# Designs tried in a protein design chat: VHH binders against o26223. Part 241

Target 1, 191 residues: o26223
Amino acid sequence: MKLLWTSQHIKVTVHIDGKVSKMDVLEAIKTRRSIRKYQDREVPEELIDKILDAAMCGPSAVDERPWHFIVVRNREMLEKIPEVHPYGAMVKDAPVAIIVCCDSSLEKIPGFWVQDCSIASQNILLAAHSLGLGAVWTGVYPLEDRVEGIRRLFSIPEHVIPFSVIPLGYPAENPGTRDLFDPDRIHLEKW
Below, E stands for the ipSAE of ESMFold2; O stands for the ipSAE of OpenDDE; V2 stands for 0.75 times the mean of E and O plus 0.25 times the DockQ between their complexes.

## First folded at step 14 (VHH; framework vhh_7nfr_2)

Design P54
Fold by ESMFold2-Fast, scan of step 14:
Structure P54 (fold): chain B 191 residues (1-191), chain A 124 residues (1-124)
Amino acid sequence: as target 1 above (191 residues)
Amino acid sequence: QVQLQESGGGLVQPGGSLRLSCAASGFKFSRYWMSWVRQAPGEGREWVSSISYSYGWTYYADSVKGRFTIARDNVKNTLYLLMDSLKSDDTAVYYCAKHIYSSQPKTQDEFDYWGQGTQVTVSS
């Protein structure tokens, strides 16, 4: 196993501004961790735009792309999220949060919006990580009290469903990676 | 307290090889990206190579790619740089650097701790 990892390497490219900072997709997937502690440092709008571009590139059932995003930078609004989301205490300390929503009027196949918004949420986490940011997915749907709390707090209309709240920022913690490969979960040719 | 201690530098002929080591203590070494950065006399610091903390993914500057190999031993808390086919322009003080984050290298300002450095001189 270790030999497989040591034979792989990531190509690094230099940006026009002199930075060396591109991550291979496989490395991004394997090293992404939930980050709940953030530096008191602003996240540039251009990085948020790149993250949201990545979010919208996910596959969706019959290309319905039902996702909408609310970008929250207002300190008072971020501080109110833990009041309606019990596991969202870290959001108040983040410089920005993205709320992933489903516009049900865009749904072409009933129920697949959950998978669509899950893909968008994961793309946000991976894109953030590849750009040197940390983020965490805090669940909203399908918990009715959280859905209604977030809807009310951000004036979300009835046909739109808040799916996840993802705080993000420059990391102030460095959890190690996890060795999660489990061959017992792989079945050849049949169960 | 965080400590990074380099060793293995010295005088070597062009085309020769050296192995640098960096002994790390005072932090959870296995949870941080690590890098080698060098500084030639009268010049700014130049990033050389980085390695990820778990999988051992490696990145190299174009000037050293194919000649240098970065490696780590998370049991011994040690970072290595194996230098082959050394050139006179590889002459520099080599520093072991700890990343602030678990992300890829971007600039030298993303390192929070540096070692004392070890001198590498490539000369006949």
Scores: ipSAE 0.000, ipTM 0.117, lowest interface PAE 17.7, mean pLDDT 83

Design P55 (at its last look DockQ between E and O 0.02; V2 from the best seeds 0.00; counts 0 for: pae E 14.3 > 2, placed apart)
Fold by ESMFold2-Fast, scan of step 14:
Structure P55 (fold): chain B 191 residues (1-191), chain A 124 residues (1-124)
Amino acid sequence: as target 1 above (191 residues)
Amino acid sequence: QVQLQESGGGLVQPGGSLRLSCAASGFKFSRYWMSWVRQAPGEGREWVSSISYSYGWTYYADSVKGRFTIARDNVKNTLYLLMDSLKSDDTAVYYCAKHIFSSKPKTQDEFDYWGQGTQVTVSS
């Protein structure tokens, strides 16, 4: 026999309504909500590192992993995002935002980078939620004005496409849970 | 355009108290974290305390925890440092500083504007 002690499984402690809980993956998926109001509290770099680690764990078409990330903490830069993104007004209130980008030079199969970057964006939302943070996906691609505005604002090169802007912070709102299960959208064997 | 003006320094005896103020203008004070940073004679700059802009989350250097209180008034655009149980080691020029990031500073380069400073001398 051998010693079976491992560190492979880590549990994240989540604070909900003043209580401490450990969130499993199904609970994280079901309780994640878009958060657009943030406390001005510090978000530690270690939490951002954990979120980005999770983002890079997503599946990608033909394992192309085309994602790159810009971490924005500069207050003046965050305040400029709404100028180029009309539905990104909440970004100026966040202590940090992540810009998910696609490096087109890494694309191996046409068009699947959109799905790859969508998966990375969703993993950011779920990881943030599991760590007690709130976040929201604000769309950039495929809206050309937003793509070019964000590119210009952050000096993003022409071969890189900004895909989403995700502000995050400790939540300053608590939207109620949604019951979204609809059995009429499930078809057995045929339509 | 951005201006930070400190006041309230002076000479006090050990164990005494002082209240520093920093009047801010030229930017939206209520949107930025603010800090107090000090510089003792012949020493480098030492971060003292930070406060967030709306919730008022506070952070303190270990050397001042329990003795100093940072506060702000967003209506008056003024930052405060309430200093109690002052020690000779607290002797320094105290600077008001505007944050670039919503976080405790790791370096002095994480501030974009500084005041001129106010001298605090703790001596008998």
Scores: ipSAE 0.609, ipTM 0.849, lowest interface PAE 1.8, mean pLDDT 89
Fold by OpenDDE, look of step 15:
Structure P55 (fold): chain B 191 residues (1-191), chain A 124 residues (1-124)
Amino acid sequence: as target 1 above (191 residues)
Amino acid sequence: QVQLQESGGGLVQPGGSLRLSCAASGFKFSRYWMSWVRQAPGEGREWVSSISYSYGWTYYADSVKGRFTIARDNVKNTLYLLMDSLKSDDTAVYYCAKHIFSSKPKTQDEFDYWGQGTQVTVSS
């Protein structure tokens, strides 16, 4: 029984200036950069939907899928996020941000929710990039002040833990690509 | 307190031009998208034009496209509407409106503050 690994090549077709560009998964991973400057341009709802769809396609421990997402477009709220997140200054300049949260009531195995939400967050970044958007992962958990700040700001219940804030927008910078491959970090069979 | 004050309305003949201004105060004007919305007698409010806060993205209703120009001066905290080739159908009260979101408005609920409006009358 040949397990046909149907590598579903998620080809994201991005309409940029009327041209459809396709980015494969390896290209998306290798060329993705943190983007902290954004154009004064709206992000269509369709793109956010695609990003959120991707965010929910990642694996989770025993398929617990503990994630929730807050989509923030309110300018006043975006402006307030940096007040409780000192490294989130760029959020106020983005037209939209996604807050990734964990509902602890959905957790089946303690502690794996961090991995689950990390996967969801990374998928958001990759999907955004493949769609021609820029994004950056701003960490909230496990820093208590940030967790409580975001919780209060968005009236998040106690059993729900804000994990990350991800601003998104059309990029207004191009930081270039990096080669991060390090063969010294690869060990064969043993350390 | 947020304040929006329109000015520049008046009576003009068909084919004429007007320049509307909206003076904004009580908020960081340069951080918000702004719109013009008009209301003709006996009709509902109609979106006219929107402008982004910093990069100059502009949007127009089909009815005014090519004739109206929206602009802003973030130093003066002022929104403008340049109206050329005015028609009788352009007769309305014109309102300045502050956006809640950084996007083209879909509904009237996407505005949180309005001016009192300025009357524009196009008549021969």
Scores: ipSAE 0.818, ipTM 0.911, lowest interface PAE 0.5, mean pLDDT 92
Fold by ESMFold2, look of step 15:
Structure P55 (fold): chain B 191 residues (1-191), chain A 124 residues (1-124)
Amino acid sequence: as target 1 above (191 residues)
Amino acid sequence: QVQLQESGGGLVQPGGSLRLSCAASGFKFSRYWMSWVRQAPGEGREWVSSISYSYGWTYYADSVKGRFTIARDNVKNTLYLLMDSLKSDDTAVYYCAKHIFSSKPKTQDEFDYWGQGTQVTVSS
């Protein structure tokens, strides 16, 4: 029984994952780049599944877990996002996008949902990178015109706040790694 | 119409192993989380294990961790439960269940379809 699943998993993994390997968490953080160009390939559902599980692993204020996610694969809908999100032009070229939202009825401490959804959004970026995908966080909140535009487009109720739109796909660019460490940003004991 | 058909149950001695299968049809199997749930004679239903859309993430009840392995084959639309180190307390009818939503289950009310079950009996 165990042998059969190992054999079938290897075949499926080679077909679906290509070049997929385990990545150290610090390596993922240091090498993740915003990717705005994508190959014309479908992203398998199991990869989205893993990314969303990772998104929900983040801490939240008093464990309020206010996040909801909309997975968008419909071409027409992806092409409409730039109409309400001027800097989301790359979304129309992505095979899939994830919209991170806050359900304000789940808030336990007002306003901390921004931190909560930021954590979930960053986890999406890291998980995508670790799975061989590229992604970019495009901001929606706090820009009110973008919030209302996305809410209308996806029929999001008034108590739910769209926070970010994250297009993702197999990357068609490689911006390289940056060295951004700056000791002048570190303050010992006080400013 | 959604159909779930379990098989692979039987009589086994303590310490033995079994492999349960659940053939699924009538829905897009690869889009749903799936679970195993068991019911011992005269008892309520007990959640055993869940697996995400594919063969991604797995979850287990404390009573079966380290002994049971859930798996799925999205080509054959089949859910599996590999049961090792069986104990008399594992004696139950085992059900395959389809999730209503794409989320980790919290209660039995989160399943919309169940199989007919397969009997597992562990006796010395």
Scores: ipSAE 0.000, ipTM 0.133, lowest interface PAE 14.3, mean pLDDT 85
ESMFold2 (binder alone), look of step 15: mean pLDDT 81; pTM 0.834

Design P56
Fold by ESMFold2-Fast, scan of step 14:
Parts: sequence; C-alpha cells; structure tokens
Structure P56 (fold): chain B 191 residues (1-191), chain A 124 residues (1-124)
Amino acid sequence: as target 1 above (191 residues)
Amino acid sequence: QVQLQESGGGLVQPGGSLRLSCAASGFKFSRYWMSWVRQAPGEGREWVSSISYSYGWTYYADSVKGRFTIARDNVKNTLYLLMDSLKSDDTAVYYCAKHIWSSKPKTQDEFDYWGQGTQVTVSS
C-alpha cells in the first residue's frame, strides 16, 4: 500500500482498488515505532483529546477503568523528568508528555490495574502514530524509585500510582520498519 | 513531627545475633525508603542497608551481605535490622534514616531525618 499525507497530522492509506482511507489498524500496529526525537512544533489539543479518548476505550478487568492521565506541556516540568527517570532524557525535548496513572480507589480486582494501564499506554502509542505523531513508552511502574520520583514531581496523591510517561510530538526521526514475525514462537495445541 | 526511635542494641559475643527496631512516627512510613547507617568509634558513617517501601526490595553493603536482613512492617510503622554472625567490626552506633529519594543512597545528604542511634558492641 501507498501512504498519503492529507494533512500534517493524518496519514491516509490507498488500497489496491484505489480507495483512500485512514491508516488501517494492522498497518498502524506493524509500522508504529518508538520515536525519541521531536520537531519543535506544538501538538494541538484536539489531537491530545483524540489520543486520550482512544486510551480510555481499552478493555479493563471487570470494567474497572482505573486510569487517570496527566498532560504535561510545561517546559520546566518536562526538563525535570530525567532527574527522576534515567531513561527519560528525550522527554525534555518533547512538546508534551502524558503520564498514565492508576487510581487505586477505582480498582475492583487486585493487581489487574497493571494490565489496564498497559493497554491504555499502548492505545496512546497507536493513536499517536495514526495521527501522524511519534511517541515512546518510558517505564515507571514497577520501578519504585521512578514511581516515587514521578509522584513527588507532579504532586500525585498516595492512592494514585504513576505507571508510564509517554512523550509525544511530531517525529524528527524515521526509523525503518521491522519484520518481527517468528513462527517458532507459535505452538499449536500444546507447548 | 517526624520521629525515629531505635532500640535493640547491646553487648553480644562474636557469632551472636541482635535484632534492631526503629519506631517511626509523624510521616507516612509506608511511602518512604528506609535505611540503616552505622558509625564505628573514630570512623565516618557507613551505609549498611536500605529497603523500598512497597515491595520491600533490599540492598546491602558488601560488608554485611548474607549476615544482615533488613525488614519493615508498614502496619506497625517499624523498620528492623536482623543481625546474624556478628563480628567485632560490626561494633558501631546504628542509626535509622528516612530517605528523601526512592533509591539506594550515594551520600548521607539523601536522608532528611535520623534517629538518635542505638549502640551495638561485639566483644568477647
């Protein structure tokens, strides 16, 4: 398939029959890459809203939906993230970051919030990619030093657990696609 | 008002065991890393052990690894140091310390509160 840019923010795929559509789900999943270099350009609030809407559409254990999100645009605050997150150096150069959090008061089944917040984080990455943005998941939970550092930096209350920090922006790098399919990891009916 | 109160020190023979306790009050104990730091006569302060607040991840100085066990009780707001196979070189005042940061300390300035200390003397 051929990819067309209908705007600076949206990719459109052209199918073999010549019909134009937005990037399909499988294409988005297969072509999403971690992006750590960003253009010096503002990300419109409308795109952030679409990304967060997608994040909240993820499945959760017993529909507990324990996620909360902090949207960080303040340059001073973004520049402090690497002080508490050693692999978060790229965050200071991003125009915006989303912190995915779990509100433990919303938890119905102990422990499943980790999977719930992982799903929300992945939906953020896929939605950003589909909208012409780049993003990367930087891990916070279960590393206690990072959890507490991020909590203190953003005044996150005790009952809320910061899970991931996802910087995002218009990509300033284009890493190549990957062929990751490995049939040896597929077992039929038994190990 | 933050308070840290150590107990359990004393005189013990080489090869003996002691259990130190630190009663914490005035802060959310379950939200902070805690450490034990010791000071031998005529020496500087030496970090002994740290424990994280939720999962209880433990870190030890090479001099005590395999002999000491750090533990915590977040319900009772108490930090413990279980000392086994004590040696004369373990003789020191042992301090309970509250971390500023959720990480293994690199300097003594990374603690914001200290207890008064409890004396441990290992001698025959």
Scores: ipSAE 0.000, ipTM 0.123, lowest interface PAE 15.7, mean pLDDT 85

Design P57
Fold by ESMFold2-Fast, scan of step 14:
Structure P57 (fold): chain B 191 residues (1-191), chain A 124 residues (1-124)
Amino acid sequence: as target 1 above (191 residues)
Amino acid sequence: QVQLQESGGGLVQPGGSLRLSCAASGFKFSRYWMSWVRQAPGEGREWVSSISYSYGWTYYADSVKGRFTIARDNVKNTLYLLMDSLKSDDTAVYYCAKHIHSSKPKTQDEFDYWGQGTQVTVSS
C-alpha cells in the first residue's frame, strides 16, 4: 500500500514564479519583505491554517501562549479597518487579514504577552513568505485609539487585547531584498 | 449517488491496531477534504481526523494524536485511518465524512455526506 497526501510537518517549500523550491530558514528570514500590494486571488484556507500553526509554535513567557487569532475575509469588514487604523489602508485591498490578539486570562507573567504576540506576528510573516504569500505587520498595540477601534469593529471582549493586524495575499509587488548586516552593532565580549 | 463505504472495523485487544478504509464514489474525491468522525455508545459525534486534498495536510483530535494516521489514495478514491495503540475509549462507530466545501471544517456540521459507519470495539 502506498499512502498518498499525508503531511508530516510544515516544510519550507515555496512556489516562486510557478516553480516549487525549498527555502532554508536563513534565506526566508533575509528575503521576507513587507508586502502591501496583493493580487485579486483568494488565499486558500489550507494556507491560512499552516500560517496559524506556525504562529502558535513561537516561544512564550513561561509557556503562557496567550494568543488568539481572528481571520477576516469579509470585504465590508476589511474595508472598515482603515477607518480605525490610519496606516492600514492596504488592508482593504487584501483578500484576508489576521488579527493577532492576547487573551489576558492566559497571562502568567505581567507584561510579557507583548513579546509573545510579537513572536506570533513575526511567525505569521515568515510562514506567509515561505508559502509564496506576502504580508505586512500593521501595529495596533500600544496605540489606545487603534486598540479600541479594532476591539469595537470585531466585537473583541475587554479582557482580550488586539495586538496587530496582518493583511496577506499573493504579492503584486517585489520590493527586492535588503542587506541589513551592520558589524558596527556587534561588540565582542564587552561594550 | 455520492457514496462512502467504510470497512476494516472489528474487535481488537487494548494496544492493538486496525486499518479502516473508506471507498468513495459519485464525486470528485481528489477535490475534497475528507474526515473520520466517531460516535461512542450513548455519546455524540466526535471529530477524529481530517486530510486535505491538495497537499495532504493532516489534522487530529488531541485524544488520537500520535496514535492514529489519516491517509488517502486519490487514484483509488479511498480514505484510510491507521489506528495504533488502541484503548477501550476508542470503542465507537467510525464514519467517513465528506466536507461540504473544499476546506477544513471548523465544526462537524460542515459535512454533506456520511458513510454507514464501521464498528470498532476495543476490549480484552
Scores: ipSAE 0.000, ipTM 0.107, lowest interface PAE 18.8, mean pLDDT 84

Design P58
Fold by ESMFold2-Fast, scan of step 14:
Structure P58 (fold): chain B 191 residues (1-191), chain A 124 residues (1-124)
Amino acid sequence: as target 1 above (191 residues)
Amino acid sequence: QVQLQESGGGLVQPGGSLRLSCAASGFKFSRYWMSWVRQAPGEGREWVSSISYSYGWTYYADSVKGRFTIARDNVKNTLYLLMDSLKSDDTAVYYCAKHILSSKPKTQDEFDYWGQGTQVTVSS
């Protein structure tokens, strides 16, 4: 057992196998940035499993949990994503991407699957960041051309809706952090 | 339009007291940390005190701790600095500052807006 100090002097337990979190939850939320440049390093399967576990832990309307995930490591498939997603050029350079999907047959309340899949997508971004990886959310839904393009590329059935494509890897850029707190958007007791 | 208007400065004898006020407008005063910062002639800016927006948590520079009290009135959108046991070293222009997320600002970059300032002179 090893003990580390975070940037806030909080002790964190480190396992000998190197599976460590050096961020508290608020630090992870505040320091996560979109990462679009990746090192030429493969992401271990164990880290992808941890990220997907976190994705499935999000709250879901009426506990419908409609999310499904496609893990893409095949270089030829990653290279085809920019052909159907014009703003997904960085995906071809990532070692892996996760496609977040909604199985509409699991939807209990119309429309809430969008919130459910958004929560899952954000959990992927936060979990990746906490594990020393970088990721970015590239939008698919509600753009019909991208939805159909991704569906055809990955043989996604008609009752399943691709929601987002999230490339992941070890970061090859460090954009720093942002301060986005805007107290004018917070209303006490009334608007 | 964000506006901060300081008042209450003046000339006092050593050991005297002053109350500074800062009238704020053009933003949701009740949602921002507020600070007092001072600048003595020929010197850089020195942080004096900060107060949180909801709970009124207060922080003070070691040079003023026990002598100054920061307070706020979120209904009147006014920040106060109650200064007691004034010393010659307290002579400075005192500025009201708005900032978003810091209990103890270290640099000028942590402030968005500064008022016009109010002069405090402690002299015999």
Scores: ipSAE 0.000, ipTM 0.131, lowest interface PAE 17.9, mean pLDDT 83

Design P59
Fold by ESMFold2-Fast, scan of step 14:
Structure P59 (fold): chain B 191 residues (1-191), chain A 124 residues (1-124)
Amino acid sequence: as target 1 above (191 residues)
Amino acid sequence: QVQLQESGGGLVQPGGSLRLSCAASGFKFSRYWMSWVRQAPGEGREWVSSISYSYGWTYYADSVKGRFTIARDNVKNTLYLLMDSLKSDDTAVYYCAKHIYSSKPKTQDEFQYWGQGTQVTVSS
């Protein structure tokens, strides 16, 4: 069956303690928060697949799509990430982490892979939030020591650059809402 | 080839000031934590100060806090130590050290020393 919509309000459905919550795209963007505390619950493989599908749907310069992803569920490996990433302490308590990487051999225009991988990382955060999960972006690139540490830990080839480490799981905290709109940062016609 | 060349040491009276410099080459200076470490005659090496490469975060040993200032110039690939209110206890050879990763001075950081150091003598 082929379903066609003339105009539709797009909603994302989230399960929270047996309750179904619907969230539109704008609300998802506005309510997503960095989550660093996770429940002791496994994240189903199908949810990780949906998150990675969303990650690959981002716009990419000249459609180069240079991203690769490492999915880490092994507890021993998750516990080693804080040793090479000083601000990644929460990763050891997460049920799973995604490492966003750039394969430089897929790059068609120099330098834009950083933007491509940033977009993929943000899509992971939004998709996780929409599915009832919490996540946080921990920075790897452009910090050379972290790039090398992560590369060594996960046997990443020299032509591939680890960009971010994103732990995720069912949230065990609720940091609340933020009002971030600042009209002083908007300039009309000129600076 | 990594090279670190310290300079700016000398003889100074107590209460005086000195500025040490470390010229770095052979690696991407702007991507590494840098430190100053000193060694007095007959004693072990003592960490003095560290500076991060991304945010310019600075850390100091209690013995020098408030008297010394660590700084860096990533355009010139140069590390500095500005020493004020010098004491006889500050007499040592001062070494410029490269870190392997971004770490706090209280962690098990690995310091790499490539230079001969610069002698600082504080004497009346």
Scores: ipSAE 0.000, ipTM 0.111, lowest interface PAE 18.4, mean pLDDT 82

Design P6
Fold by ESMFold2-Fast, scan of step 14:
Structure P6 (fold): chain B 191 residues (1-191), chain A 124 residues (1-124)
Amino acid sequence: as target 1 above (191 residues)
Amino acid sequence: QVQLQESGGGLVQPGGSLRLSCAASGFKFSRYWMSWVRQAPGEGREWVSSISYSYGWTYYADSVKGRFTIARDNVKNTLYLLMDSLKSDDTAVYYCAKHIYSSKPKTQDEFDYWGQGTQVTVSS
């Protein structure tokens, strides 16, 4: 019924210059930026649920869908991430982070889990942006020291591989617009 | 004191529809996840659906997905279950339940308060 509220569908919104506006898919892709500064404001569980639903909607090799996710809100744990991930300093200031993992027992074709988890990571970034949040993909795999460090911090089993750490929050920065279209990288018919 | 009062149950023909309501009082309704749980005659309790508190993200058991819709009105402190395409297997007492945690429940122990239940009978 129209008088009863349900949230089966996601509305696409973005924060631009302190305002909230609706965006289509192309606008979301073009305007998403890596955000490393966050407001001191909690992210509702409902938004994390929507982001994770979007993450799991990505295509995967032979439909193996090997991804698992760890949601980290504990301040002490977030503060320990930079100790094992040198380029993850911003994670300690985020209200929440998502660790994208691969369960290797679900892998059907060797090596394609990297692509699967990359797709899931990008979907997290786009979904966060569409919901008015900022996020950044910090790389874990294939750097062995980071993989092992994250594994130990979060008690991740040996058959599960941490792939990326994505801090999320309401943006406290606006890095502005990028024009990245380069026609010299497009070849018609032949190289 | 927390109170949850269900209504809207009754006798309905297969393929019919019903709307259940749960009136909540004694707590900040708008700050808690809510669920519907049912119990068929001679069977254990089965989780049916959950709804989050702020944006209203919904979750459904596979047995009801596509047929039932959970909804809430945070101004009226009321939880709803809209039931379409009812089957004889949907015959049960339906309970409104308040969550302890803001997550999909794994066990019935993750609810701290339950309503009295409302009977739904689908004629076979």
Scores: ipSAE 0.000, ipTM 0.118, lowest interface PAE 18.8, mean pLDDT 85

Design P60
Fold by ESMFold2-Fast, scan of step 14:
Structure P60 (fold): chain B 191 residues (1-191), chain A 124 residues (1-124)
Amino acid sequence: as target 1 above (191 residues)
Amino acid sequence: QVQLQESGGGLVQPGGSLRLSCAASGFKFYRYWMSWVRQAPGEGREWVSSISYSYGWTYYADSVKGRFTIARDNVKNTLYLLMDSLKSDDTAVYYCAKHIYSSKPKTQDEFDYWGQGTQVTVSS
């Protein structure tokens, strides 16, 4: 086993029989940035499977786990996303995108699927970052025009609600890090 | 225009080997899962094998696992099926199929383009 530094905040572990990225959870959370420029390089299916496994590990209200995922690699389909999602222009340049969906037939508590799918979306972003990829969350729900557009484009049935579109790939930009800690937003005991 | 053209079929003795090829054009081959599907005389289509595009993950029907090997060459835009230890039950027309999206195709409904097929006959 070898441990390699890819930056001051990211450590990569290389095993003789394989390749594994190892990143401290706090480092992943603090260094993750929205990435909208991608290399012309394919993302291996193994990494997509690991990302989706992480997405499904999130907590959900009353363990309803209503999430379903569409993995989009077809260039023609990726190029159509900006037509129905105005802030999704970068999706056409990504090698792959994941559409996070809610199957409403699995919903046990009305409305909490939004939190469930938000957790899944964030886990996708963190997992992608930990694996050396870049990604960005582009919002779909609750904007009705985007929900309708994405639903029609991907033949999503009416009982399934598209929540987010997350393009991902190997980063072609490095926006740097941010220090966002603000103690004025922390209240002890009372407001 | 998407085109898939199979070759390499023919008559072979039981226990023999064949190598099928599928030449692909008109799309970015390196970005799609590809599959082999066969149809025996008087029967429905049977999925045989699939291969992912970037990682090269392979999946096989139980009837061919250990005997067939699926492979691809993304530089030549060619899909292969290496068939060893052929049995009379392997007699069929073999089709090259392009998957609609990047997922593990398990049914014929997941394919948007098919080749014309190549006949494989295993007979003494």
Scores: ipSAE 0.000, ipTM 0.116, lowest interface PAE 13.7, mean pLDDT 83

Design P61
Fold by ESMFold2-Fast, scan of step 14:
Structure P61 (fold): chain B 191 residues (1-191), chain A 124 residues (1-124)
Amino acid sequence: as target 1 above (191 residues)
Amino acid sequence: QVQLQESGGGLVQPGGSLRLSCAASGFKFWRYWMSWVRQAPGEGREWVSSISYSYGWTYYADSVKGRFTIARDNVKNTLYLLMDSLKSDDTAVYYCAKHIYSSKPKTQDEFDYWGQGTQVTVSS
């Protein structure tokens, strides 16, 4: 029996003429920062449900939607991640992490699963930020030693590829905002 | 301190087989990707094959794909290259190489240590 995630766990404020988030989408995009320090505080299951719902709402090549997610709350398992991921030291201090995976048996067009899982990963980061949480994308694919290490730790089958590890928690740091707009990277009509 | 010692080369006729070995010491062999690289007379170095340190994921140059098999034994700290259906174009000095990074090399210069090499000669 599979565990099905549903929108029934999501609490959303609705205007009489529509729906609004607690944070404007553009503001969420512009103010999201990688957070690597977390409070020793539980992240409620309903917030994880909202985040995973958002992850699954991303566009996907030929609607293949190859993503699967592992939710890790076990402290012993979180502490083992840095052993196979050199930039994953912060994961052991997070209350929860989400491992984004691709089930290759669901892939309809070879290679586009990377884009699909990137979209799911970014939606996790934005959703977490909009809900008052902090998160960071730690890369797994395409570094084969990390892919294999994570696969082994979490008993991931050979046809499933771990893509990213995203620790989440209430932030214990505030890195501030960035001004990243660069008009030199915008070309009109031609290069 | 770091040492890589190749063995198993020799003279073999076209279509023959050889098994190369590389004994590693002075570093934590089980933590590093390892590769075989060859150098034919008067030519530059050519990457042949790589193997990851954990599961043993393998990668091969198109010129040897389907004929060569790379393997490792992390208990014995030994790297192997099993060569089948050898061709005259496989004639070269074969080096085992330790990766600088824990990944497949993007260039032939991404190795920090090489062995002395073992000569493979394929001729009638």
Scores: ipSAE 0.000, ipTM 0.103, lowest interface PAE 17.6, mean pLDDT 82

